# Designs tried in a protein design chat: VH-VL binders against Histidine kinase CKI1 (CKI1). Part 18

Target 1, 134 residues: Histidine kinase CKI1 (CKI1), of Arabidopsis thaliana (Mouse-ear cress) (o22267r987to1120)
Amino acid sequence: RVLVVDDNFISRKVATGKLKKMGVSEVEQCDSGKEALRLVTEGLTQREEQGSVDKLPFDYIFMDCQMPEMDGYEATREIRKVEKSYGVRTPIIAVSGHDPGSEEARETIQAGMDAFLDKSLNQLANVIREIESK
Below, E stands for the ipSAE of ESMFold2; O stands for the ipSAE of OpenDDE; V2 stands for 0.75 times the mean of E and O plus 0.25 times the DockQ between their complexes.

## First folded at step 9 (VH-VL; framework fv_recaticimab)

Design q6 (from n1 with heavy chain L100G W101Y; at its last look DockQ between E and O 0.71; V2 from the best seeds 0.00; counts 0 for: pae E 2.4 > 2)
Fold by ESMFold2, look of step 9:
Structure q6 (fold): chain C 134 residues (1-134), chain A 122 residues (1-122), chain B 112 residues (1-112)
Amino acid sequence: as target 1 above (134 residues)
Amino acid sequence: QVQLVQSGAEVKKPGASVKVSCKASGYTFKSYYMHWVRQAPGQGLEWMGYINPSGGSTKYHQNFKDRVTMTRDTSISTAYMELSRLRSDDTAVYYCAREGYSGEYYSAFDIWGQGTTVTVSS
Amino acid sequence: DIVMSQSPSSLSASVGDRVTITCKSSQSVLYSSDNKNYLAWYQQKPGKSPKLLIYWASTRESGVPDRFSGSGSGTDFTLTISSLQPEDFATYYCQQYYDYPTFGQGTKLEIK
């Protein structure tokens, strides 16, 4: 199950199409960092209350870096706070329209993101393989 | 055989609610977003919203936001649209439509239900 | 919302004619990341649900006859029927799906 977080409608739908081509059958979308935080928090709470063996609501989160109000870095920080209480960590992949500079790279690491993808998503499979090899 | 089969026609009074069903077959229901579109008599097509059948998340057009509820039951591959506080200008044919993908690319609505006529009168 | 404007609202034509229907969007529906126009055309016959004809502005849906073609980019789009058949008399709608979907008001194609 994958979550795509992007305030842009067509960006979410394009990402969904690429994930579906890779064999991801369940793609969730949301249009803000606040909504992403809500979905993760509710999913963790619900699974704990039900005693589910699968503790993570999403296997991967693709987080657009630039969004209004709560950007992708802030959303990731808040998600990491919530996850700490549950002892889990969802792979969160930063998505941006350009390669990161040294400041973006530092913010990606500081926020707790696990990888970076260009918005074209051409390296999607490679990034997932790299994360899974760890 | 990919198809969407909708529930039968409804006649309602103003102020009532209607719930239209849309049963999917021939494809993986949870993998495709479902949209709802209506068409008043002699008028064009009006998008109402969508549901992700996987998690149940929804998005509604502003015109319907306070009156529409979209749900689904994944165990029977069925989507639902409920419209409350019906008015005479809600008289329309209501369609479900599958969000399509060709390869890795988002395409338009490739499969439509047969439509459900809802008449609101008196 | 992206506003879709179709022209003409109705059209009379004979079997064998070449017909052109235009659609204009209030903003570009070309997505730069994949270089696709998120513009579709539907055919609707009386009492029937819409049928997808064209997506990505110019890609024909499977099973749609070759006489239907789409063209255009950005904001200006055209559906062409190269040689009308009796079964083509219907109402045609353009739709953008670059953002939350909106439809043109429709073009009714009638037999002359």
Scores: ipSAE 0.506, ipTM 0.831, lowest interface PAE 2.4, mean pLDDT 88
Fold by OpenDDE, look of step 9:
Structure q6 (fold): chain C 134 residues (1-134), chain A 122 residues (1-122), chain B 112 residues (1-112)
Amino acid sequence: as target 1 above (134 residues)
Amino acid sequence: QVQLVQSGAEVKKPGASVKVSCKASGYTFKSYYMHWVRQAPGQGLEWMGYINPSGGSTKYHQNFKDRVTMTRDTSISTAYMELSRLRSDDTAVYYCAREGYSGEYYSAFDIWGQGTTVTVSS
Amino acid sequence: DIVMSQSPSSLSASVGDRVTITCKSSQSVLYSSDNKNYLAWYQQKPGKSPKLLIYWASTRESGVPDRFSGSGSGTDFTLTISSLQPEDFATYYCQQYYDYPTFGQGTKLEIK
């Protein structure tokens, strides 16, 4: 189960469709950092109540960096704060149209994201492998 | 045969609520987005919102955001749309519509219900 | 919201005629990433639900006769019926699904 966070409708839909094609069983979506924070928080609360400590609400979060009100960086920081209280950490992958060596890419890591991926998602398998190896 | 079958006509008073059902058959219900579209008498089509395949996410048009609730029951392949605080201008035919999915792309509304007439009158 | 504008709002034609309906979007519905136009055309007959005719601006839905064709890109789109048949008299709607879906106001095709 993965979460796609993107304020752009078509980008969000296209990413979702591609992830499904790649074999992701469940793809949830939201259009803001604030909503992402809410969904993660609720998921963690439910997890605790149900005693499902073996699973995260989401296996991966694909986070757009540029969003109104609460951007991907802020959303990530807030999610990390909440997760700390539960002793968990969900892999958050920045999805962006910028180059991996860009300033934006550096900012994603500083914000607490685990990886950077371009919007094509072509390197998804490699990114997942790297994350799981840690 | 792939089809969507909606519940029957409704007559409501202003201020009341209406819940329309949409039963799917002939395809994997849990794999597709379900949209709702309404059409006032003699008017065009108006998108109301959608619910995602899992039912965990909904998006409503701003005109209905505070009055509409979309849900789905996978066990019986049925989607629901509830509209509250009804008023006369809510009188319309309400449609459920499946969003097509092929390959890796979501597309247009390829399957429609037969429509449910909701009449709001004092 | 993306505003969809159809032209004309209504037209009269005879069986066998070539009919053209246009649709304009307030912004481009062409996605640069996949180079697809997120534009659809629907047919609706009185008392019936809409029927999908064209999607991706130019792809015919399964079962749709060859006389229906869609063209255009970006903001300007056209639905063409090459030779009008009796069963084609109906109202037609364009729709964008590049953003949250919106429909044109419709074009009523009547018999002359």
Scores: ipSAE 0.763, ipTM 0.908, lowest interface PAE 0.7, mean pLDDT 94
ESMFold2 (binder alone), look of step 9: mean pLDDT 92; pTM 0.944

## First folded at step 10 (VH-VL; framework fv_recaticimab)

Design v1 (from q5 with heavy chain K30R; at its last look DockQ between E and O 0.79; V2 from the best seeds 0.71)
Fold by ESMFold2, look of step 10:
Structure v1 (fold): chain C 134 residues (1-134), chain A 122 residues (1-122), chain B 112 residues (1-112)
Amino acid sequence: as target 1 above (134 residues)
Amino acid sequence: QVQLVQSGAEVKKPGASVKVSCKASGYTFRSYYMHWVRQAPGQGLEWMGYINPSGGSTKYHQNFKDRVTMTRDTSISTAYMELSRLRSDDTAVYYCAREGYSGEYYSAFDIWGQGTTVTVSS
Amino acid sequence: DIVMSQSPSSLSASVGDRVTITCKSSQSVLYSSDNKNYLAWYQQKPGKSPKLLIYWASTRESGVPDRFSGSGSGTDFTLTISSLQPEDFATYYCQQYYDYYTFGQGTKLEIK
C-alpha cells in the first residue's frame, strides 16, 4: 500500500500510474503535508485499536519536498514524532525536481527521510530495492 | 465483459435525497478510480467528483461539495453517489464512469454506466 | 477550473465529408514531464452514454475507426472525421484531465 503526497494534480496522477505498472496494488494520493500527517495518524490510531501496531498504514510514502503551508520535510518530521509513540517507522522517500545541495541533503536526513528520488521517477524501482535491502 | 450497471430511474420531490448505485464487473474494482458525471436535459456533461475504491478517498467538484457523498462497497464491487437537498435543476441523467489506463498513464473515461435518470418535481 | 470551449456548437454535413471540430482550453494541458496532452474526445448518441474516442489528444481508443483522428497541443485541439459515415452523426465533447476534469459544451453533428 503506497501513499503519494504532492500538491500538483498531474504529478500525483503520473506517479500513481507508474507505481501501478510496477505492480503496486493500492496507491493512495493526497495533496498536502497536513493531509499526509492526518492519514498516517488516523491509520496508526485504527491499527492500535485492532492490535496491529507493528503493521504500518502505508508500506511507502513518496513525499514531494516543496508544498505550500507544510512542506515535505516538515510533514516528515511531524510523522516521525507520531510514529515514535507507536514504535514504528514508515519508509519515506523524498521527491524533488531540484538537484540536492548540501543543505537539502542535510535537511532530508535530519527530517528522517529514507531516500531521495527526482520527479522523473526513472530510479523508482532502484530506490525501493535499496531500501528493502537494508 | 467490462461493464458498469447503474440502478433504475428515480422520481423525487425537492428537498429529498437520491442514492444511485453503480455495479462493476469484468475488472478489478479496487484498481480504478470511479467518477460521477451528470447531464441535464439538452445540456452538456458536468463532472461531479470521484472515489478511489481501494481506500474510499473522494474528491468533489466545488458545485456539489456540500450536497454529494460518494461511497463504495468493495465486497460487491459497487460505487454509490448520494445527492441531498434536491432541487428541480438537479433533474438529469447521472453516469458513473471508470478512469482507465494505457501503459503507465491514465487514458480518460474508458467505461461508462448506462445512466440513471433522476427527476425532481413537486 | 480549466475552461474548455468547443466550436462550432453545431454542424451539418453529408456522408463522405471531412469534418473538423475544435476545442480550446483556457490554459495548457501539456505536462512537460511526460510530454503528453491530457485531452480526450467523446462521442454521444441520443439516449446513450458517452463513448471514449481519443485520449492524450491523438491516441485512438481500442475499436475506434481510423477515420477519427485527434491533433493539437497545449491549448488548441482538433477532432477530424476524414469520411463521415451514417453512424457518426452524434454530439462530440472534448475533455481535459490535466487539472481535475472539465468538459467542453459539445458539438452536435447533424446530417445535411
Scores: ipSAE 0.549, ipTM 0.838, lowest interface PAE 2.0, mean pLDDT 89
Fold by OpenDDE, look of step 10:
Structure v1 (fold): chain C 134 residues (1-134), chain A 122 residues (1-122), chain B 112 residues (1-112)
Amino acid sequence: as target 1 above (134 residues)
Amino acid sequence: QVQLVQSGAEVKKPGASVKVSCKASGYTFRSYYMHWVRQAPGQGLEWMGYINPSGGSTKYHQNFKDRVTMTRDTSISTAYMELSRLRSDDTAVYYCAREGYSGEYYSAFDIWGQGTTVTVSS
Amino acid sequence: DIVMSQSPSSLSASVGDRVTITCKSSQSVLYSSDNKNYLAWYQQKPGKSPKLLIYWASTRESGVPDRFSGSGSGTDFTLTISSLQPEDFATYYCQQYYDYYTFGQGTKLEIK
């Protein structure tokens, strides 16, 4: 189960379509960092109530770096704060139109994101392998 | 055969709620978005919102955000649309519609239900 | 919201005529990343559900006759019926699915 966070509708839909094509069984979507934070928080609360300590609300979060009001970096920082209280960490993959070696890529790491991926998602398999190897 | 079959006509009073069902058959229900579109008498088509394949996410048009609830039951391949606090101007034919998926792209509404007439009158 | 404007709102034609319906979006529905126009055309007959005719602006849905064609890009789109048949008299709607979903007001095609 993955979460796609992007303020742009068509970007969300295209990403969702590609993820499904790649074999992802459940793709959830939201249109803001604030909503992403809410979904993660609620998921973690439910997890504790149900005693399901082995399952995260989402296996991966695909986070658009550039969003209004709350960008992907701020959203990530807030999610990490919440997750810390539960002793969990969800892999968060930054999605952007910039190159992985750009200044933006460095900023993603500083914000607490685990990987960087361009909007084409062509390197998704490689990114997942990298994350799982850690 | 791929098809969507909706529940029967409803007559409601203002302030009441209505829940319309849409049963899917002939395809993998849990793999497709389900949309709801209504059409007032003699008027055009109006998109109300959608529910994603898993049922965990919904998006409603702002005109309905506070009054509409969309759900789905995968076990019986059925989608539901509930509209509350009904008004006379909610009188319309309500359609469920599947959003097509081809390749890696979502597309237009390729399968439609037969429609459910909802009449709101005092 | 993206506003879809159709022209004309209604028209009369005869069997065999070439018919053209236009649809204009308030903003582009062409996605630069995939170079696709997120535009569809539907046909609706009285008392019936809408039927998908064209998607991606120019791709015919399965089972749709060749006389139906869609063209255009960006903000201006056209549905063409090359030779009108008796069963083609109906109301036609364009729809964008680029930024959520919006329908045009419809074009009623009547028999002259």
Scores: ipSAE 0.817, ipTM 0.923, lowest interface PAE 0.6, mean pLDDT 94
ESMFold2 (binder alone), look of step 10: mean pLDDT 93; pTM 0.955

Design v2 (from q5 with heavy chain S57R; at its last look DockQ between E and O 0.71; V2 from the best seeds 0.72)
Fold by ESMFold2, look of step 10:
Structure v2 (fold): chain C 134 residues (1-134), chain A 122 residues (1-122), chain B 112 residues (1-112)
Amino acid sequence: as target 1 above (134 residues)
Amino acid sequence: QVQLVQSGAEVKKPGASVKVSCKASGYTFKSYYMHWVRQAPGQGLEWMGYINPSGGRTKYHQNFKDRVTMTRDTSISTAYMELSRLRSDDTAVYYCAREGYSGEYYSAFDIWGQGTTVTVSS
Amino acid sequence: DIVMSQSPSSLSASVGDRVTITCKSSQSVLYSSDNKNYLAWYQQKPGKSPKLLIYWASTRESGVPDRFSGSGSGTDFTLTISSLQPEDFATYYCQQYYDYYTFGQGTKLEIK
């Protein structure tokens, strides 16, 4: 189960296509950091009520860095706060169409994201492999 | 064969609600978004919204947000569209349509149901 | 919403004719990241549901005869039927799927 978070409609749909090609059967999409936070929070609450606290609501989250109101870095920070109460950590991959400059790299780490990926998604499999090697 | 089969025609009075079903077969229902599109008599096509059958999450066009509800039952691979507070101008054919993918990229609506005629008689 | 305008609204033609239908979007539907135009063409026969013909502006859906072709980029698109057959008399719709979904108003193709 994967969550794609991006305020840009076509970016979400293109990402879904790439993920489906890799064999991801279920892709959820949302268009804001606030909605992403809500989905993760609800998923953790529901899993706790059902006795499934060792399973994450999403196996991966692809989080666009630049979104109105609550950007990807803010959304990630808020998700990490919620996850701390449950003792879990969802892999969150930063996604950006911009050059991955030193400022973006620093903010990615400070927000608690696990990797960085450009919107072409060409390195998608490599990034997942690197995360899972930990 | 991949197929979408919709429920039969409905006749309703103004103010009532209608719930149209769309049963999918021949593919993994939870893996493809389902859309609803309507067509008033002699008119073109109007997108109403979609549901992701995996989680049940929806997005509605603003024109319908106050009156439409889209749901699904994954155990029988069926999507539903309910339109409330019906008016005579809701008389239309209502289609379900699958969001398609070609290779790794998003394509248009590749599979359509046969349509459900809803008539609202004042 | 991206507005889709088709031209003409209707036309009459004979079997064997070459026919073109145009579609213009109010905004570009070209996604720069993959260089694809998110524009589709549908055929709808009377009493039937729409059938996908073309996606990405120019890619034929499986099973669609090669007399149907799409072209154009950005805001201006064309559906061409190179040699009309009796079964091609229908209404044709373009659709953008770049920013949610909107359809053109349709082009009714009638036999002369």
Scores: ipSAE 0.599, ipTM 0.859, lowest interface PAE 1.7, mean pLDDT 89
Fold by OpenDDE, look of step 10:
Parts: sequence; C-alpha cells; structure tokens
Structure v2 (fold): chain C 134 residues (1-134), chain A 122 residues (1-122), chain B 112 residues (1-112)
Amino acid sequence: as target 1 above (134 residues)
Amino acid sequence: QVQLVQSGAEVKKPGASVKVSCKASGYTFKSYYMHWVRQAPGQGLEWMGYINPSGGRTKYHQNFKDRVTMTRDTSISTAYMELSRLRSDDTAVYYCAREGYSGEYYSAFDIWGQGTTVTVSS
Amino acid sequence: DIVMSQSPSSLSASVGDRVTITCKSSQSVLYSSDNKNYLAWYQQKPGKSPKLLIYWASTRESGVPDRFSGSGSGTDFTLTISSLQPEDFATYYCQQYYDYYTFGQGTKLEIK
C-alpha cells in the first residue's frame, strides 16, 4: 500500500498511474501534507488498536517537496514525530521536478526523507532496492 | 462486455435524499476511478466528483461537496452516489462513468452508465 | 477551475460536409512532464449517454470512425468530421481532465 502526496492534481494522478503499472496494488492519494499526516496518524492508531504490529499503514510514501501551506519537508518532519511514538518508520520518498543530487535532494535527506525521485518516477525500482538494502 | 448499469428513475420531494447505484461488469472494478456526471434537462454535462479505485478517496466538485457522498462496494462491483437536501434544480439525469486506464495513464471517461433520471418536485 | 469554451454552440450542416468544432481552455491542459494534452471529445445523442470519441486531444477511441479527428495543443483544440454522416447529428462536448474535470457547454450539430 502506497500513499502519493501531491497538491497538483495531474502530478498526483500521473504518479498513481505509473505506480499501478509497476505493480502496486493499492495506491492512496492526498493533496496536502496535513492530510498525509492525518492519514498516517489514523493508520498507526488503527494498527495499535488491532494489534497488527507487522504492517505499516503505508509501505511507502511519495511526498511532493513543494506544496502550499505545508511543504513536503515539514510534512515529513511531522510524520516522523508521530511515528517515533509508535516506534515505526515508513520509507518516505521525496518527489520533485529537480534531479537527484541537487541541493533540494540533500535537503530532503536532512528533513528525514529516505530517498529522492524526479517526477517521472523512472528510478523507482532502483530507489526501492536501495531502501530495502538498508 | 464492459458495462455500467444504473438503478432506476427516482422521484423525490425537496429536502429528501436520493441514492443512485452503478453496477460494473466485464472489467476489474477495483482498478478504475468511478465518476458521476449529471445533466439537467436541455443542459450540458456537469462533473460532480469521483471515487478512487480503492474507495478511500473522493473528490467532489465544490458545488456538491456539502451534499454529495460517493461510495463503492468492491464485493459487488457497485458504486453509489447519494445526494441530500434535494432541490428542484437537482432534477437531472445522473450518469456514472469509468475513467479509462491504459498503459500507465488514466484518461477520459470511456464507459458510461445508461443514466438515472432524478426528478425533484413538490 | 479550468473553463472550457466551445464554438459554435450550434451549427447546421448537410451530409457529406466537413464540420469543425473548436474548444478553448482557460488554462493549458498540456502537461510538460509527459507532453500529453488532457483533452477529450464526446458525442451524445438525445436520450443516450455520452460516448467517448477522442482522448489525449487526438487519439480516437476504439470503434470510432476515422472521419472523426482531434487536433490542437495547449489551450486550443478542434474536433473535425471530414464527411458528415446521418448518424453524426448529435451534441458534442469537449472535456479537460488536466485539473480535475470540466466540460464545454456543448455544440449541437443539426441537419440543414
């Protein structure tokens, strides 16, 4: 189960389509960092209530770095705070129009994100392999 | 054959609610967005909103956000649209429509239901 | 919201005529990341559901006759019927699906 966070409709929709094509069976979407935080929090609460400690609400979160009101960096920081209280950590992949290795890519790591992808998601498989190897 | 079959015509009083169903067949129901579009008599098409494949996310047009609820039941491949606090200008034909998916892209509405006439009158 | 404007609102033509319908969007519906125009055309006959004709601005839906063609990019789009057939008299709608979904007001094609 994957969460796509992007305030832009077409970006969110295109990402969803690509992920489904790549074999992701369940793709959820939201249009703000605040909503992402809510979904993660609710998922973790439900997880605790059900005693399902072997599964995270989302296997991966694809987080747009640039969003109004709450950008991807702030959203990530808030999610990490909540996750800490549950002793879990969901892989969060930054998605941006910039290339990996850019200054923005470095900022994503500092914010607590695990990887960086451009909007094309062409390197998704490689990023997942990298995350899984850690 | 891929098709969407909607529930029958409804006649309602102002202030009442209506729930229209849309049963899908011939394709993987849980893989596609389901949209609702209405058309008042002699008027154009108006997009109301959609429910995503998993059913966990909806988006409603602002004109309906306070009155419309879209749901889906994967077990019976059926989508629902409920419109509350009905008024006379809600009189229209209501369509469910599948958003097509090919390759890696979602696209336009490629399959439509036959439409459900909802009449709101005192 | 992206506003879709069709022209004309109605027109009369004869069988065999070349017919052109225009659709303009208030904002570009071309996505820079994939270079696709998120624009569709539909046909609707009285008492019937809309039928998809064209998507991605120029791709014909399966089963749609080749006399129907779509063109354009960005904000200006055109639906062309090269040789009008009796069954083509109907109302046509353009639709953007770039930023959620919006339909044009429709173009009614009537027999002259």
Scores: ipSAE 0.840, ipTM 0.930, lowest interface PAE 0.6, mean pLDDT 94
ESMFold2 (binder alone), look of step 10: mean pLDDT 94; pTM 0.955

Design v3 (from q5 with heavy chain A108G; at its last look DockQ between E and O 0.81; V2 from the best seeds 0.00; counts 0 for: pae E 2.2 > 2)
Fold by OpenDDE, look of step 10:
Structure v3 (fold): chain C 134 residues (1-134), chain A 122 residues (1-122), chain B 112 residues (1-112)
Amino acid sequence: as target 1 above (134 residues)
Amino acid sequence: QVQLVQSGAEVKKPGASVKVSCKASGYTFKSYYMHWVRQAPGQGLEWMGYINPSGGSTKYHQNFKDRVTMTRDTSISTAYMELSRLRSDDTAVYYCAREGYSGEYYSGFDIWGQGTTVTVSS
Amino acid sequence: DIVMSQSPSSLSASVGDRVTITCKSSQSVLYSSDNKNYLAWYQQKPGKSPKLLIYWASTRESGVPDRFSGSGSGTDFTLTISSLQPEDFATYYCQQYYDYYTFGQGTKLEIK
């Protein structure tokens, strides 16, 4: 189960289509960092109530870096704060239209994101492999 | 055969609620978005909203946000649209429609239900 | 919200005629990341459900006759019927699915 966070509708839809094509069976979507935080928090609460300590609310979060009100970096920081109280960490992959080697990529790491992808998601398989190897 | 079969016509009073069902067959129900579109008599098509494949997320047009609820039951491949606080101008044919895929891209509403006529009158 | 405007609202034609319907969007429905126009065309006959004809602005849905074609990019789109057949008299709608979903007001194609 993965979560796509993007304020842009078509970006969310395209990402969802790509993920489904790659074999992801369950893709959830939200349109803001605040909503992402809410979904993660609720998921973790439910996890504790049900005693499902071996399961994360989402296996991966694809986070748009640029969003209004709360950008992907701030959303990630807030999610990490919540996750710390539960002793868990969900892989968060930054999605951006910028070069992975740009200043934005550095900011991604500082915010607590685990990887970086461009909007095409062409390197998704490689990124997942890298994350799983750690 | 891929198809969507909707529930029968409804006649309601103003202020009442209506719940229309849409049963899917011939395809993997849980893999596709389900949309609802209505059409008032002699008017055009109006998008109401959608429910995502898992049923965990919905998006409603602002014109219906406070009155519409979309759900789905994967076990019986059925989607539902409930519209509350009905008014006379809610009189319309209501359609469910699947949003299709072509490869990894969405490709429009490729399968439609036959429509459900909802009449709201005093 | 993206507004879809069709032209004309209605037209009369004869069998064999070349028919052109225009659809304009209030903003571009071309996505730069995949270079696709998220624009569809539908046909609806009286008392029937809409039928998908074209998606991605120019790709025909399976089973749609070759006489139907879609063209355009960005904000201006056209549906063309090269040689009108008796079964083509209907109402046609364009739809954007770039930013959620919006239909044009429709174009009623009537027999002259």
Scores: ipSAE 0.790, ipTM 0.917, lowest interface PAE 0.6, mean pLDDT 94
Fold by ESMFold2, look of step 10:
Structure v3 (fold): chain C 134 residues (1-134), chain A 122 residues (1-122), chain B 112 residues (1-112)
Amino acid sequence: as target 1 above (134 residues)
Amino acid sequence: QVQLVQSGAEVKKPGASVKVSCKASGYTFKSYYMHWVRQAPGQGLEWMGYINPSGGSTKYHQNFKDRVTMTRDTSISTAYMELSRLRSDDTAVYYCAREGYSGEYYSGFDIWGQGTTVTVSS
Amino acid sequence: DIVMSQSPSSLSASVGDRVTITCKSSQSVLYSSDNKNYLAWYQQKPGKSPKLLIYWASTRESGVPDRFSGSGSGTDFTLTISSLQPEDFATYYCQQYYDYYTFGQGTKLEIK
């Protein structure tokens, strides 16, 4: 179960297609940081009502860094606040439209993201493999 | 093998609602977006919106946002489109269409239902 | 919405002719990250559902005769039928799927 968060339609659809090729059966999309926060919060509430609060609503979140209103870093910080109440932590992968720079890497860590991925998605499988090696 | 079969023709009065079904077979229903497209008599194709059957999320074209609802029942591989507050200019053929993909990229609408004629008349 | 404009609105041609239909988008539908044009072509015969012919501007769908080809990039696209056959009588639509979905207004092809 994966969530792709990007305000750009084609970027979001391309990411979804690549994830499906890798064998991810359930890919959900949303177009804003606010919607991502809502989906995570509602998913955690549903798990709590079902008595399974230690289960994550998503196995991974791919979070675009640059979005209007609530950017990916703000969305991640808000998600981490909600997750703290439930004692969980969803892997959140930062996505940027160019090769990662030092400043973007620092913002990624400060916001609480777990990895960084260029929007070309050439390293998608490697990033997932690295996270799952834990 | 792969096909979409839609419910039969409907005749409605202005102000009513219509719900069209689209039953999928021969493929994994949850894995492909389902779209709805309409065509008024003598007119072109008009995209109405889509549903992702996996989670049930939807997007509607602005022209229909306040009147259309798209749903699905994954247990019977069926998508639904409901259009409310019908007017005479909603008379059209309504199609469901699957959005295909090849390799790791989405392609066009590769499978279409046979169409459902909805006639709105007083 | 990205507006899709087709030309001509209708066209009459003889069997064996080379036929060209043009589609122009109001914005580029080329995604630079994967270098694909998100543009499709459909054929619709009277009383029938549309049928996908071409996707990614130039990739032929399986089962589509090789006389159909697509070309173009960015904002300007062309569907070509290299040797028109009697069964090609139909209306042809282009469609962008780069920013949601928009169809062109259609081109009616009559054979005579």
Scores: ipSAE 0.527, ipTM 0.841, lowest interface PAE 2.2, mean pLDDT 89
ESMFold2 (binder alone), look of step 10: mean pLDDT 94; pTM 0.956

